# VH-VL binders against MKRN2 opposite strand protein (MKRN2OS): the designs that were tried, part 11

Target 1, 223 residues: MKRN2 opposite strand protein (MKRN2OS), of Homo sapiens (Human) (h3bpm6)
Amino acid sequence: MHCAEAGKALIKFNHCEKYIYSFSVPQCCPLCQQDLGSRKLEDAPVSIANPFTNGHQEKCSFLLRPTQGTFLREYDGRSDLHVGITNTNGVVYNYSAHGVQRDGEGWEESISIPLLQPNMYGMMEQWDKYLEDFSTSGAWLPHRYEDNHHNCYSYALTFINCVLMAEGRQQLDKGEFTEKYVVPRTRLASKFITLYRAIREHGFYVTDCPQQQAQPPEGGGLC

## First folded at step 24 (VH-VL; from F2 with heavy chain T55K D103E)

Design G3
Fold by OpenDDE, fold request of step 26:
Structure G3 (fold): chain C 223 residues (1-223), chain A 124 residues (1-124), chain B 112 residues (1-112)
Amino acid sequence: as target 1 above (223 residues)
Amino acid sequence: QVQLVQSGAEVKKPGATVKISCKVSGYTFTDYYMHWVQQAPGKGLEWMGYINPNKGYTKYDPKFQGRVTITADTSTDTAYMELSSLRSEDTAVYYCARGGTYEWYEGDNAFDYWGQGTLVTVSS
Amino acid sequence: DIVMTQSPDSLAVSLGERATINCKSSQSVLYEDNNKNYLAWYQQKPGQPPKLLIYWASTRESGVPDRFSGSGSGTDFTLTISSLQAEDVAVYYCQQYYDYWTFGQGTKLEQL
């Protein structure tokens, strides 16, 4: 039952000079109770895509999930995130104190970062083999687990860098990878969680419309 | 300046094999995919396959699968396309074309540089 | 395979006039994760290899004149030449590189 909520988009619409967020467009504005039926095209509702996906449906992807609970329900924004990598069949490889695990479930609400692009056929065909060979190496035995240096994140990043290296590409450090690929998605997720929870609690969420900065009147050049 | 220089025109009999070379200069050969494209006289462009010169990995269009072999010699910065069991329908200009690089955010790309083409004529 | 269909097959345009070539893909070539359309446009003159004009549907290749522009997303794409020059007489091809590499049948652009 948890999978069905992860796919629901939010709706943003303008009314009462505010942005209003909801799960669906209501018949009436929750602020002024006016009918929302006659909308100008400029006031068309905008769908806010759910940033969470079923990780088992995401092939060759870097995945993030809470170590406990789900992003939408229990995640407090401070708890550690668990990291995994999917194979071509949606099995999630992840590293913990128990060693490398291969999860067929448990990642139904995840942040996903695709690691392969649509036309990367060579990597796609080799991905599962590379991932398995990498994961069965002695480097990722349970006794080598260390929370700060040899953890779920380093497992994923090391694999990514192995693939990059195999392709003769520059490796990514943890900071670069995090900033470039993880942070944007986690920020989006955080915003979504805030909106989602507010809507769930109150039925809607309201924000101020960014004031169109009135372009200062072009000063009429005194001829 | 990036250059792709192909071998000269070939005349072959049906059933023969042709091997075309594409020598590159002006860039790191192993950093880019090398593609091969067929163009029959007065016809459009058809992708044949590619190679990752760094890995030697190849992918072929199913139409050419089993007859085409693409190879790369990194010591000479040269890609090769071999087409076997030639038929009259294989009479075409063959182009090597530089694709993209392996990048996480884009993958392979459009073909930005092309060889001058190699005419292969298959005649009895 | 993604089938690319160009329209028209041939076009005659007067010098200085706008030329428009359309390309349709049988399926979307937009990748949602990076929001890029895996579509390119090429110009081919007789006896020459194709020349890349546009990639990612709308990005102009270096050295390509400003009169060339690409637009569209998903399945529908357009190459526009804002003011036809005599040197623009050629065959134009669209290409998708989202799922393998397939080309349109080409559009012959002639001077009227």
Scores: ipSAE 0.601, ipTM 0.844, lowest interface PAE 1.0, mean pLDDT 92
Fold by ESMFold2, fold request of step 26:
Parts: sequence; C-alpha cells; structure tokens
Structure G3 (fold): chain C 223 residues (1-223), chain A 124 residues (1-124), chain B 112 residues (1-112)
Amino acid sequence: as target 1 above (223 residues)
Amino acid sequence: QVQLVQSGAEVKKPGATVKISCKVSGYTFTDYYMHWVQQAPGKGLEWMGYINPNKGYTKYDPKFQGRVTITADTSTDTAYMELSSLRSEDTAVYYCARGGTYEWYEGDNAFDYWGQGTLVTVSS
Amino acid sequence: DIVMTQSPDSLAVSLGERATINCKSSQSVLYEDNNKNYLAWYQQKPGQPPKLLIYWASTRESGVPDRFSGSGSGTDFTLTISSLQAEDVAVYYCQQYYDYWTFGQGTKLEQL
C-alpha cells in the first residue's frame, strides 16, 4: 500500500487556564514551563481531526482543493477553490476551461464529501459509467466553460442531481448544498490551517479558556 | 393525529390478485416514503417495497419483484399495494408504514407510524 | 443483503426486573460520516401493528417511557427495559435501515 500523504493530528489541551494547541502534548507547558504528565492536565487532551484526505483514496465523493497550491502550505483562505468528483477508482473528474479532466494525481490534500448515502450503494456499480457518460456530453466542452454559471461547481452539482434523480431523492439547489455541506467543511479547514501553520512556526498556539476566565470587575459608574 | 387506515380483510384464491389501500391523514402525504411490510402468521416482519408518493418512484425487495406493484393517489392521500399470482404462502397480515423523507442526507429513517394491518387469506 | 439476528428468541422477566434483548447485524449499519447507526427497535402486541420504540440505535421515540433504552454500535445492539412493567409483555423486533429494510426474527418477552 503506497500512501501519497498522511496528515498529522492536532492536540488541544488545557493548562494555565488557556487552550494550548500542538502536534502532541509537550513535556513542558510552553507558557509556564511546568512539567506535564498525562495526569497533570485538568481535562483530557482533545484530538482535532485532520479535515484533509487523499482524494484519490475516496470513492464517489465531491472533492475540494485550492485552484493553486495546497491547503496547508499556500492557501490564504480567500483564493478560489476547485472541485471534482471521484469515480470508484479515485480518478477525479473535474471541469475547467480545458474541458473535463480525469486526474490520477493532484488531489492528495482535499476536503471530501461522500456522495453515496445509506440505501444508495446500489448506484456504485453504475457510477463510473454514469460519470463518464455525463462527462462526454457536449455540455462540458472547453468553450462552454463560464466562470459564474457553467463551471467546475455547476458540473459537479449537476452530476450529483442526476444521481439523486436516479435514486428518487430530492434535488439539491446550489445555495443549500453550499451552505449545509461545503461551507461548514471549509470553515473547519480554515481553522485547522491557521492552527497548523502557527504550530509549525512556533511549536504551539494559544487561546483563552473562556469558561475559566475571572468575572469582569463589578462596576456601574457613569463615565 | 397521524393515522394510516387500511382496507379490510380479504379472502382470495390461488392465482388471484389483491389490492390493499392505505389512506393517510394528519400529515402531508407527499413528504414521506410509504412502505409495505408482510407478516405471515406466527412469523416476523418482511419489507416488501416503498413508494415516493411525490414522484411515483418505487423500490421493491427482490423476493417480491415482478409480483408487487405499489402506487399512490395524491388526490385522495391513499397508497396502494397490489400482489398478483397469489399463493397460499402469501397468507399474511400486510402493513403500510410511514418511512423517512427524500432528502439526500439523513432522509431515510425508521417506520414511525403504521397502518392497522390487512389480513389476506389465500385458500382454495 | 443485511441479515438481522436477535437473541434470545424468548425470555421471561419478573416485574420490576431488567430485560435485555440483543440484535446482531451481518454487516455494520454504522454510517461513519454522520456517526449514526441505522438501527431501530419495535414493540408488537397481539393483534396490533408494530410500534417504534428506538431509532438511530439509541434515540427514544416521542412518548416512549424512559425505561426503554437502546445501545450498541456497528453490528451489535441491545434493547434494555430497566424495570419491566406488565404492559411491556410483547414481541420485540430490531430493524436495520442502512441498506434496504430488514428485521430481526423477533424476541418474545413474557412476564415471569
């Protein structure tokens, strides 16, 4: 088994009334330098799951990646994202101004949304044929590409809705799919990127622990 | 408030066809799958198939495929199950049951409301 | 096809005592993306349709008494009645709805 990429987990733990983020629980607290053991923390450390996966190991999935570069190294949180759909072999079908591409590489650090839900697994046998037939139609030729209304996202969502129709399911509109399934994942990814980069550069990242903050001073003066 | 009311018991001969109705009240008929379940005397429950009353989409258990037809009439909020080429082993109580919604994510669900059941007796 | 197997086929329990019914699926019914088990429990009394007790393996249906609880994950599930009452005498079925809709063979619960 050759794995192109395996992400590192992040750890959150509580010490010095702060939340401290790192790749592992360090031997000493980075704030106060007190020795840390497994039994010296008030709360058990929490593992923060890596939101990125190797998209080429995902079947029948909607994938997101930055159009340029990778999430962990280059993504600024504001640049364009590119989307695609995996077949049952991890080949990523994606539509751009160059037409439909069938990528065997380049999606090793992706956000993934599985498209086959319980009671839809019968579709897997026909998935590759449906996706190929859909992709070779005249609708997805290079010259038909348009940034706002006929792009990588509309290609992927149109295919998803063809699958849902074949399975007798409710159609998804773009706004609902984006708000319910895409945005939450991109928000988690953005937070993870921020933490990852801070930890990579400084060894740790710190936030306040609001449930343990002292109460504000009692006041009522007019000023 | 939700009620599923089925048609009455029937006695049929082998080779005949039976059609059972399930009239719905207390909810929007077209928002939920309607399922049909067979229970032979002294036996357990067997799923037969369902309909999406909104679109008319159906799915059947392979053991009933070719003999069962499930339909819906949205003007009367009534689902129907028709079983053809009846055999003595088809003697059973038949239930309609409300399933989940058609949503892509987490639409499927358990059966929260059931009809009272319809006994079909197949004898020569 | 996912086969559901219950144990025991029958049991007798004294009023006020705990009753435990087990259900095993031939394949996992856990969907890891939402972390939900597509597993339900039903109660059926003579001459009546089944009544939903538990869905998602552990979520109690509205109006079902607190003494009913469901537990387990993946392939192994348990229905527990913490303190049996006379009205709990019935046949109990587990059901998976992960891939098709299949039921266990039933467990007859009687008052000891």
Scores: ipSAE 0.628, ipTM 0.807, lowest interface PAE 1.4, mean pLDDT 89
Fold by OpenDDE, last read:
Structure G3 (fold): chain C 223 residues (1-223), chain A 124 residues (1-124), chain B 112 residues (1-112)
Amino acid sequence: as target 1 above (223 residues)
Amino acid sequence: QVQLVQSGAEVKKPGATVKISCKVSGYTFTDYYMHWVQQAPGKGLEWMGYINPNKGYTKYDPKFQGRVTITADTSTDTAYMELSSLRSEDTAVYYCARGGTYEWYEGDNAFDYWGQGTLVTVSS
Amino acid sequence: DIVMTQSPDSLAVSLGERATINCKSSQSVLYEDNNKNYLAWYQQKPGQPPKLLIYWASTRESGVPDRFSGSGSGTDFTLTISSLQAEDVAVYYCQQYYDYWTFGQGTKLEQL
């Protein structure tokens, strides 16, 4: 069973009136054992992108990772997530009870939210300085850490808002940021994890095609 | 109504410097990036650079790097483009253009409003 | 630098006929995070500044007639004028704004 390396996409294909998910397109359908080689264009496999990235390759991004383990292996959906901000070189700034850390590793499987558009060059040029200046503030000393209100998330969000303010932009509250940027990605990640784990365990995962649910049961005409 | 009004045509000698203004109205000047675009006669459009008027952040095309300076005066809602060491090849129409707000994920970075253009003629 | 290449360089189309202009980028201008193509189309008439027609590859700017449409993704884009009008005679430019700002060389649209 090829352990799908972190970063590999999943494949979805249609057969037997089902959606079948796998790490690769099999030669034969796992359900009916028919050869999948002569597929109609309509049945072309679809790649499901891996929502996880190497955080150290993500510039100027908000990162999410489990505090323990990895999303694909150990994350149970209940464990706390740790948050960080990357600089332009992929160093992850993050705040914990130990203060602000600058990680060069450990974020290889992360959910990434780019904070800058690709063409925001002016801000990108200042990003590292802003992040460093912000992170060296006494506000983020270890002894000021509080799980509920002065934590990794507040650190990241405060930095983001400082940048937004510096640019004369509207600040984002925690709810807005979470709903707009975090929740969609975490939902996608959750779905991916479910598929990934199922495939890993069984070799494939099968779901019903949405079109099959729309056929109301032919009401058996009581003759 | 959003308007970008540029300064009038300029005639310069080689080696001189030209400074073009672009005064904006109808929107908050500091909320949008201002771009400058060069168009030589009968030629295409070439991006020169931009400024964030709020903070003065600039970026220039490498072709113009070292000769172009873009500035903004927020008190007058005016952007400026200065081009030094003028050459005959710099004979062109120069446009200011409003870019996007560069907001995360949802920003519009296309140039939705343009100045009328300023002809700069470099002649010996 | 992302190079934008338009085709054709010039096009002559009869009134009421479809005009199609292609634009190819040397690199994808699709931003995967927001699934937006950082591509715009402009119309420029003689002696006038460019006018934005399409942004995000397929979104029409306000006031742009419905006969103008943009399509494509990644590296290949198309501007379509479904029924050419006399006022549509102009030079058209594609622009990417994904990595810096670069324009195609322009396509001159003439009436046949």
Scores: ipSAE 0.028, ipTM 0.617, lowest interface PAE 5.4, mean pLDDT 89
Fold by OpenDDE, last read:
Structure G3 (fold): chain C 223 residues (1-223), chain A 124 residues (1-124), chain B 112 residues (1-112)
Amino acid sequence: as target 1 above (223 residues)
Amino acid sequence: QVQLVQSGAEVKKPGATVKISCKVSGYTFTDYYMHWVQQAPGKGLEWMGYINPNKGYTKYDPKFQGRVTITADTSTDTAYMELSSLRSEDTAVYYCARGGTYEWYEGDNAFDYWGQGTLVTVSS
Amino acid sequence: DIVMTQSPDSLAVSLGERATINCKSSQSVLYEDNNKNYLAWYQQKPGQPPKLLIYWASTRESGVPDRFSGSGSGTDFTLTISSLQAEDVAVYYCQQYYDYWTFGQGTKLEQL
């Protein structure tokens, strides 16, 4: 069973009135063993993009990774996530009980949230300096670390809010940021992990096709 | 109502410098990028550069780099575009235009409001 | 630089008829993270500044009539006027704002 390398998309295809997920389209349906080669264009397989990226390739981004292990292998869905901010060169700034770290590796499987739009050139040019100055301000010394209030998440959010403030924008609270930007991506990641692990274990994963609820026949209005 | 009001038409000699003003009203000046666009007579639109009025940082099109200076006076809600070493080819209408904001994923970066334009004529 | 190319350069359309203007970018202006196309359409009448019609490729600016619509993604975009009105005679420009700001050469729309 070819272990799908980290970063490969999953494939979804329809057969036997089911959705079947796999790393690649098999020659034969795993359910009925029929040849899948002569598919109608209407039954074209759909690629499910991998929600995980190499964090070191993501510039000016908010990153999430498991504190231990990887999302695809060891993450149990309950463990704490570690948070980081990338500079323009893919160095990940992150805060822990050891202080602010600057990681050149270790974030190869991350959830990424870009913090800058492509055309934000001025901010991008200042990003690294701002991030460094912020990180060295003394607010983020190791002895100030506190699991509940002064942690990796608060470090990243405070930096984001400093950037927003610098641009004259309203700051985001933790709830708003989490709900708007983090939760959608973590949900997607969770679904992907479930599919990925099932496929890895069994070779495929099967779900029911949403029954097109037969629109009740439009009752012929007796005119 | 959002308004961008530019200074009047200018006639300059080659080699001279022109400075155009764009006074804004009806919105917070510092919340939006201010862009400048050149339009030669009967020609298309060409982006020149922008300023973040709050930060004062600018970016210019390489074509105008070294000759154009964009500034902002936040006390008067006025943006300025200065173009030096004027040439006949710089004869154009110049527009200030309100750009987008830094908004997370939802920012509008199109130019939604424009000044009336300032004609600059460069003639010997 | 992303080059914007409009087609046609000029178009004559009868009143009440559909006008279609195409715009092609030399590179994709789709940002994958937010799934937005950094493309705008402007209308410019003689002696007036450009007026924003469409942004994010398909979002109509406030106060713009419903007859104006934008479509497309990536590199290929279209402005459609479903029923040409006399006041729609103008030059139309597409603009990308994904990588700096560049405009198409413009399309002159005339009434037949």
Scores: ipSAE 0.567, ipTM 0.834, lowest interface PAE 1.2, mean pLDDT 92

Design G3
Fold by OpenDDE, look of step 24:
Structure G3 (fold): chain C 223 residues (1-223), chain A 124 residues (1-124), chain B 112 residues (1-112)
Amino acid sequence: as target 1 above (223 residues)
Amino acid sequence: QVQLVQSGAEVKKPGATVKISCKVSGYTFTDYYMHWVQQAPGKGLEWMGYINPNKGYTKYDPKFQGRVTITADTSTDTAYMELSSLRSEDTAVYYCARGGTYEWYEGDNAFDYWGQGTLVTVSS
Amino acid sequence: DIVMTQSPDSLAVSLGERATINCKSSQSVLYEDNNKNYLAWYQQKPGQPPKLLIYWASTRESGVPDRFSGSGSGTDFTLTISSLQAEDVAVYYCQQYYDYWTFGQGTKLEQL
């Protein structure tokens, strides 16, 4: 029973003119050992949102997970990502060499991209039907799987575009979709992973405050 | 130019049914949701429901659910709102309004064009 | 249902003066994924349909004068008319379109 260690929330707080990241506010500053108990409101810790969600709780969403392991544990930044689409009940439809699968579990740590905006009720009501009809098409039989062209990503994108077309909406190309919706989230995830792992290893992570870098050295006026 | 032209005023008895039309021009009818809004005399605006003219999908406000039927005829670029079991409280101006298009993360759902309104009077 | 509450119910403003109308939603109408507020402002003159003024809380509709501006985020929104004109006498409505479509009760703007 791998207790999915729900990714501990990260916090950021200011001390010693640095940003310090940790899982919780320590009693003492890890840098100067001063007691952090008397914090001014100005120094209130900021919670860093976990970019990972339980994919099965994300309705009508595009999901990303590592093909092997989890983002926080085993993902090395180079491993292949697996893609899925959730229905309205949190079942994850995904395409592999085994055909279309319907997962009720296994996506508990995922990057999610909601595919429906607020008030898209008509699409939401038809979503499960669209997804099932699409997934049962002969286009997505196991023997048609190709790593480069006919894969988990193309399955998801083709579905999205089919829905858009069915609704009379403009379709998205792979590049546009990737750059606009996937890349920002994966970048955020990467930063989070880096912080998380550093904190896990060392107990805290320290960065410079951005405001301190911007003072160019006052060029000493040669009198 | 985008235009929404509604049918003329109606006088109905209680219990009757009214059907209002909204003919559109100047844009592709199937690209936008068509909404219906009720406005009682001297009162505010109340959303009734919408239709996707392309697919015929509808959503209604629960207040009107069971009495309102919104339809679209794509051959004539006309939306219809039918309200049954009319009551005195249904005396109002009814507007068709063009909703937004649902684009990915950038959709506009505000009502940018409106019909001129149709007065429905329900009287004994 | 998201309830929209405008304030004040009525406002009288002199020509050339600033008019401010507030709108509060019972729930946030900010969609985090696109960082847009699903809020619109409408102007309605007597015997006319509503006219869209502002959408996405702050985007002015085409043809709307620059004196109209929308601001706010989450639950609190404001329509501002920087310099009231005689033609601006109307009822103004806020609308959320985040969860269904609901309108404020309206604010009657009159000239002093």
Scores: ipSAE 0.471, ipTM 0.793, lowest interface PAE 1.4, mean pLDDT 91
Fold by ESMFold2, fold request of step 26:
Structure G3 (fold): chain C 223 residues (1-223), chain A 124 residues (1-124), chain B 112 residues (1-112)
Amino acid sequence: as target 1 above (223 residues)
Amino acid sequence: QVQLVQSGAEVKKPGATVKISCKVSGYTFTDYYMHWVQQAPGKGLEWMGYINPNKGYTKYDPKFQGRVTITADTSTDTAYMELSSLRSEDTAVYYCARGGTYEWYEGDNAFDYWGQGTLVTVSS
Amino acid sequence: DIVMTQSPDSLAVSLGERATINCKSSQSVLYEDNNKNYLAWYQQKPGQPPKLLIYWASTRESGVPDRFSGSGSGTDFTLTISSLQAEDVAVYYCQQYYDYWTFGQGTKLEQL
C-alpha cells in the first residue's frame, strides 16, 4: 500500500500472531482480512525510525550516501558509499578523485552522524572557516586521491581529528569510529531498505513473533 | 582508591592572589578533566573552569575569565587554581572535582570525585 | 547559559516518608543522538563536598542506596527519596553538563 509521503514513514503492528510492517495501519489485516479498527490491535503500532535525512539540512555532520544513485531506489547493500562533511549552511564538502567538491545538492537522502557533541557547540562559529581552510590545502588535490589510504573517508576523519585537537579532545581511530558509529547506522539502513522495498512492492511485510511462537496466546479481547 | 586532596585554608586581603592545589591519587591524572567549583558561604555551587591535564587545554566560565588560571603539573599529579585580584565576594570554599574523559562521544560526565574543599577568606 | 532552577528551596519530610525535589532547566539537556539527559544530582552535608547520587538523569552512582532515584527528561527532572532516613538530611543540587556546567540553587531537605 502507498500514500502521500509513504516512503518516509514505516510502522510495525501485531495481528494474527505476526509482526506486520506497512506504511500505515490498513483497514483490514492483510493476512486474515479482519477489520483493523484501533481497538482490534494486540499492541499499539510502533513507528520505525527513518535512518535517512536530507543532508543539506544537517549542520556540522558526517554524511553517508551511495556513490551511485540513492539508498531507497538503487542501493544494493554491497556498493561503495561516499562520505562528506556539512558546513553550517548545509553545503557538503567531499573529497574524490576530482578534488574537494562543495555540493549544494545530491545529499538529500543521507545517513547523518552529528559531529559536534555536547560542550562542543562553540566550535560552530569557526566550523566553516576551519573546513574551508582544511579543504584548500595541497593535501586534497585531485591527483593525491587514492582508494585505500587517501580518500573521501580519510578526508572526513582527518578534518574531524583537526577539530578535536583544537578542542583538546582525544583523536578518533578509524576502526573505532567505523565500528561504533558508522556500522550500526548502515545496518539499520539496510534493514529499512529491505522493509521499504518489500512494502512498496507487496503492500506489507511479515515476520514471525519469536515470543508468540514459543508460548500459547496470552490475552483475550484482541486477535 | 581515588582521592583528591586540596591545600589548606587561606586568609587573604583584597587585591591579593590565591593559589590552591589539588593532588590526585588512585587514577591516571592525565586521563580526566579536572574542574574547579566555587561555593560562597551559605550559597550554592558555581562552576569556574576546567583543565585537560594531558595537554594543558583550559576552559573558563565567563564570570571568572581573566582572573582565574587553572594549571596542572603532571610530574606531581597536581592541579592548581589561581584566583587573582581577590574581592570580598570571593570568600568561598573552592573544590576540585574530577570530570569526564576526553573522548569525542560521551566523554563529558558528571563530577564523580571531589576534593575536600579549601576555604578562602578575603577580608580587610 | 543553561539556568537550572530547583523547587522547593527547602522542605521537611518525616522519616520513612517520600521526599521529592524538582529541577527545571531553561533549555533541553537531552542529547537526542544518544537519548541521554546530561543531568546529575548531588547530595551535600555541612562541611563536606558534594557527593554524586545520579547521573544521566536516572542512573544511580555506585554505592548510592536504592531509595534514591532520578526521573524526567528534556527540561523537567525529579529526585525522589522513597523512604527518608536520618542520614539523608542534606542540601541537594541538580546539575546540567550538556553545555558548560551549571547547578541549581539547591534544596535543603530537613527531617520533619
Scores: ipSAE 0.577, ipTM 0.798, lowest interface PAE 1.7, mean pLDDT 88
Fold by OpenDDE, fold request of step 26:
Structure G3 (fold): chain C 223 residues (1-223), chain A 124 residues (1-124), chain B 112 residues (1-112)
Amino acid sequence: as target 1 above (223 residues)
Amino acid sequence: QVQLVQSGAEVKKPGATVKISCKVSGYTFTDYYMHWVQQAPGKGLEWMGYINPNKGYTKYDPKFQGRVTITADTSTDTAYMELSSLRSEDTAVYYCARGGTYEWYEGDNAFDYWGQGTLVTVSS
Amino acid sequence: DIVMTQSPDSLAVSLGERATINCKSSQSVLYEDNNKNYLAWYQQKPGQPPKLLIYWASTRESGVPDRFSGSGSGTDFTLTISSLQAEDVAVYYCQQYYDYWTFGQGTKLEQL
């Protein structure tokens, strides 16, 4: 059982007029057992990047993880996601009914959204202080927790909006932030999970090649 | 100058509903939580609930839960407290009070500005 | 719920003398992350709303005279008036805002 280590990409290759997904390029096609060694450049394997990262290695980022288990193992696509914000040292600040937590571990398989651009040096220098000061506000006391509106997501979004405000930028509502930044990444993650689990179970996953719709023959212009 | 101006005194029968207004000026209404506090005659202060005027989020004391409704009109910078199923024990002065910037960096705080109070008398 | 208990219920003090009011919370109102005590003191005169005097246990509100001071941490707090003035005759309330909002029963301060 090739334990695909967290962070390994999947491979997609074409053979037998199918797309085949695997953890690595096999020596032989799992369908026809032919050697895959003499591939035309046109049939070069494509790497499917792992959408999950170690959250503790992602500085100044918004993080998503399952509240229970991991994306690749236990996540069923319906379970609640937990949200956090990383500092410059990879500590994950997150809010729950227990208050603000500062996690040095537990986010090793996360979806990450960078919050700072590489050129935002001034904000990066102040990030840890700002995040700590923000997190020590009485707004985030345990008894203030409410599942529907004052939760891990609102904590992160409020912090993001504070940063945006400090930069003179327009604030984002929950819907805008979710649609623009969260949904695209969670969709990719969902696809990856599906492929990963299928490969884990069967050793490979096969899909049909989209039929190149034969371009209708360019109708010979009647001269 | 920050001001909280409440509606005038009310006389109600048992079982009736009262709605009190609190109009604010001198600050951004949506930046602060608005609280309501009850004070029965010759008694202490009792917190009833709050609203975030910007988001419309509310929280109530369990004692008043189901009878109290706090609302905010951002177009008029006015908070409202509605108390239903009035009882003789609801005879009190009701205060609106400005709280902190609860959801933001400054966090929650003490009540720094108060309305003048509204007397509600519940009598048969 | 955090219960606030003031002592005494009533106090009579001569002009120019020190007045001391105590407030005890049933649990700590110290938030360890920011090292702040979520405690306030209010003054209420007859027919008026409460006026904030002290917040964060020891910070005076703007415009409050220097004779008013707050002290304490955790569960035990004290309001002190160093030299009582005639205008200080009122009911005083402590409040916690650590876990919801609860008030002490009040202390009536009278002039001797």
Scores: ipSAE 0.043, ipTM 0.665, lowest interface PAE 3.9, mean pLDDT 89
Fold by ESMFold2, last read:
Structure G3 (fold): chain C 223 residues (1-223), chain A 124 residues (1-124), chain B 112 residues (1-112)
Amino acid sequence: as target 1 above (223 residues)
Amino acid sequence: QVQLVQSGAEVKKPGATVKISCKVSGYTFTDYYMHWVQQAPGKGLEWMGYINPNKGYTKYDPKFQGRVTITADTSTDTAYMELSSLRSEDTAVYYCARGGTYEWYEGDNAFDYWGQGTLVTVSS
Amino acid sequence: DIVMTQSPDSLAVSLGERATINCKSSQSVLYEDNNKNYLAWYQQKPGQPPKLLIYWASTRESGVPDRFSGSGSGTDFTLTISSLQAEDVAVYYCQQYYDYWTFGQGTKLEQL
């Protein structure tokens, strides 16, 4: 099966009582070889949103990336993730055993969580100053780095909570932020990585229809 | 039943101070922002400021900055708005209104409950 | 500094007829991350406080009759009363809550 890399959209469509994932609607169904160009699909194809973004184009955001490599090419699900916070120019502030880094590159395939919500945009005027002042305090020196309690995640979350305090908003703890905002996004990213790699390798990916979707069958016939 | 009950009408001279109360019942006072809104005669609604009653954080419209003070007493579930250096232009009905929650994501919302209003008349 | 402008300033509508009030914001009040418009509509009857009718541009508040509906997105919004009743005589305000809280100037709805 000859599939073009890059430039193809990721979609889901229904045929042969299966959900079929591919970069585009193919000429023929990959399961039964029926010509899809001459037959209308029961459901319109659904595009699958890419959960990754260029982090350097995101302002005032919490970013996640693999410590090594990129999500789509190299991430194995076991490797550590690294976090950082963008300023208003897309520079990614991140803390490691080497202290606070200010990266202009390396975050081009990131999961992003916008930190400024409606009614917080007045903070943009001081965001870069606050982030720089926070980052140059003695708390984030290289020798203070500690894997469990004083790391890239605690750096980012401590800054978020300083912003929330300045705005009179409820503070977030690590468990709350992780469960509500990080885990859902990493779960979607994991599913997308699986789909992307399977489609690259085999030309398509297939799953069974969900049970509650199976009331009246769309299309009814087998390919 | 959510209720916001405001103090009664006031007549004041220019340069005086007025303090209006807003007592709540039927919900947890410390879970929601409390906003204050001015409506001058023949005019529309104008936002003055808010308080987070849980932490005491306030924010004010610049038009009123320096003259308005919003406070909350969590022991009586009562918010207060104090307006100083009164002018004849401050003659208006003043409302308290319940806003959204303090959540970082989607906490802000429209004003779902309002007090009955307090008329303040400023005249020489 | 989002300015809200309503039109018309005053409107007279016969009982049972459709009333339409427009509201325009000087900047978008759509938050793209959640795809929600931070816009509300209020009704204020003579001698009474405002009453919330619509929030998120199109969601009716609990207890508000089905004849009230909101529509629009971004900068342009509409409140529609499908069949005017006598108790709908009031002033109507739109409000944005995307950045601070600002209200339109109001639209007085009268029975024709």
Scores: ipSAE 0.600, ipTM 0.803, lowest interface PAE 1.5, mean pLDDT 88

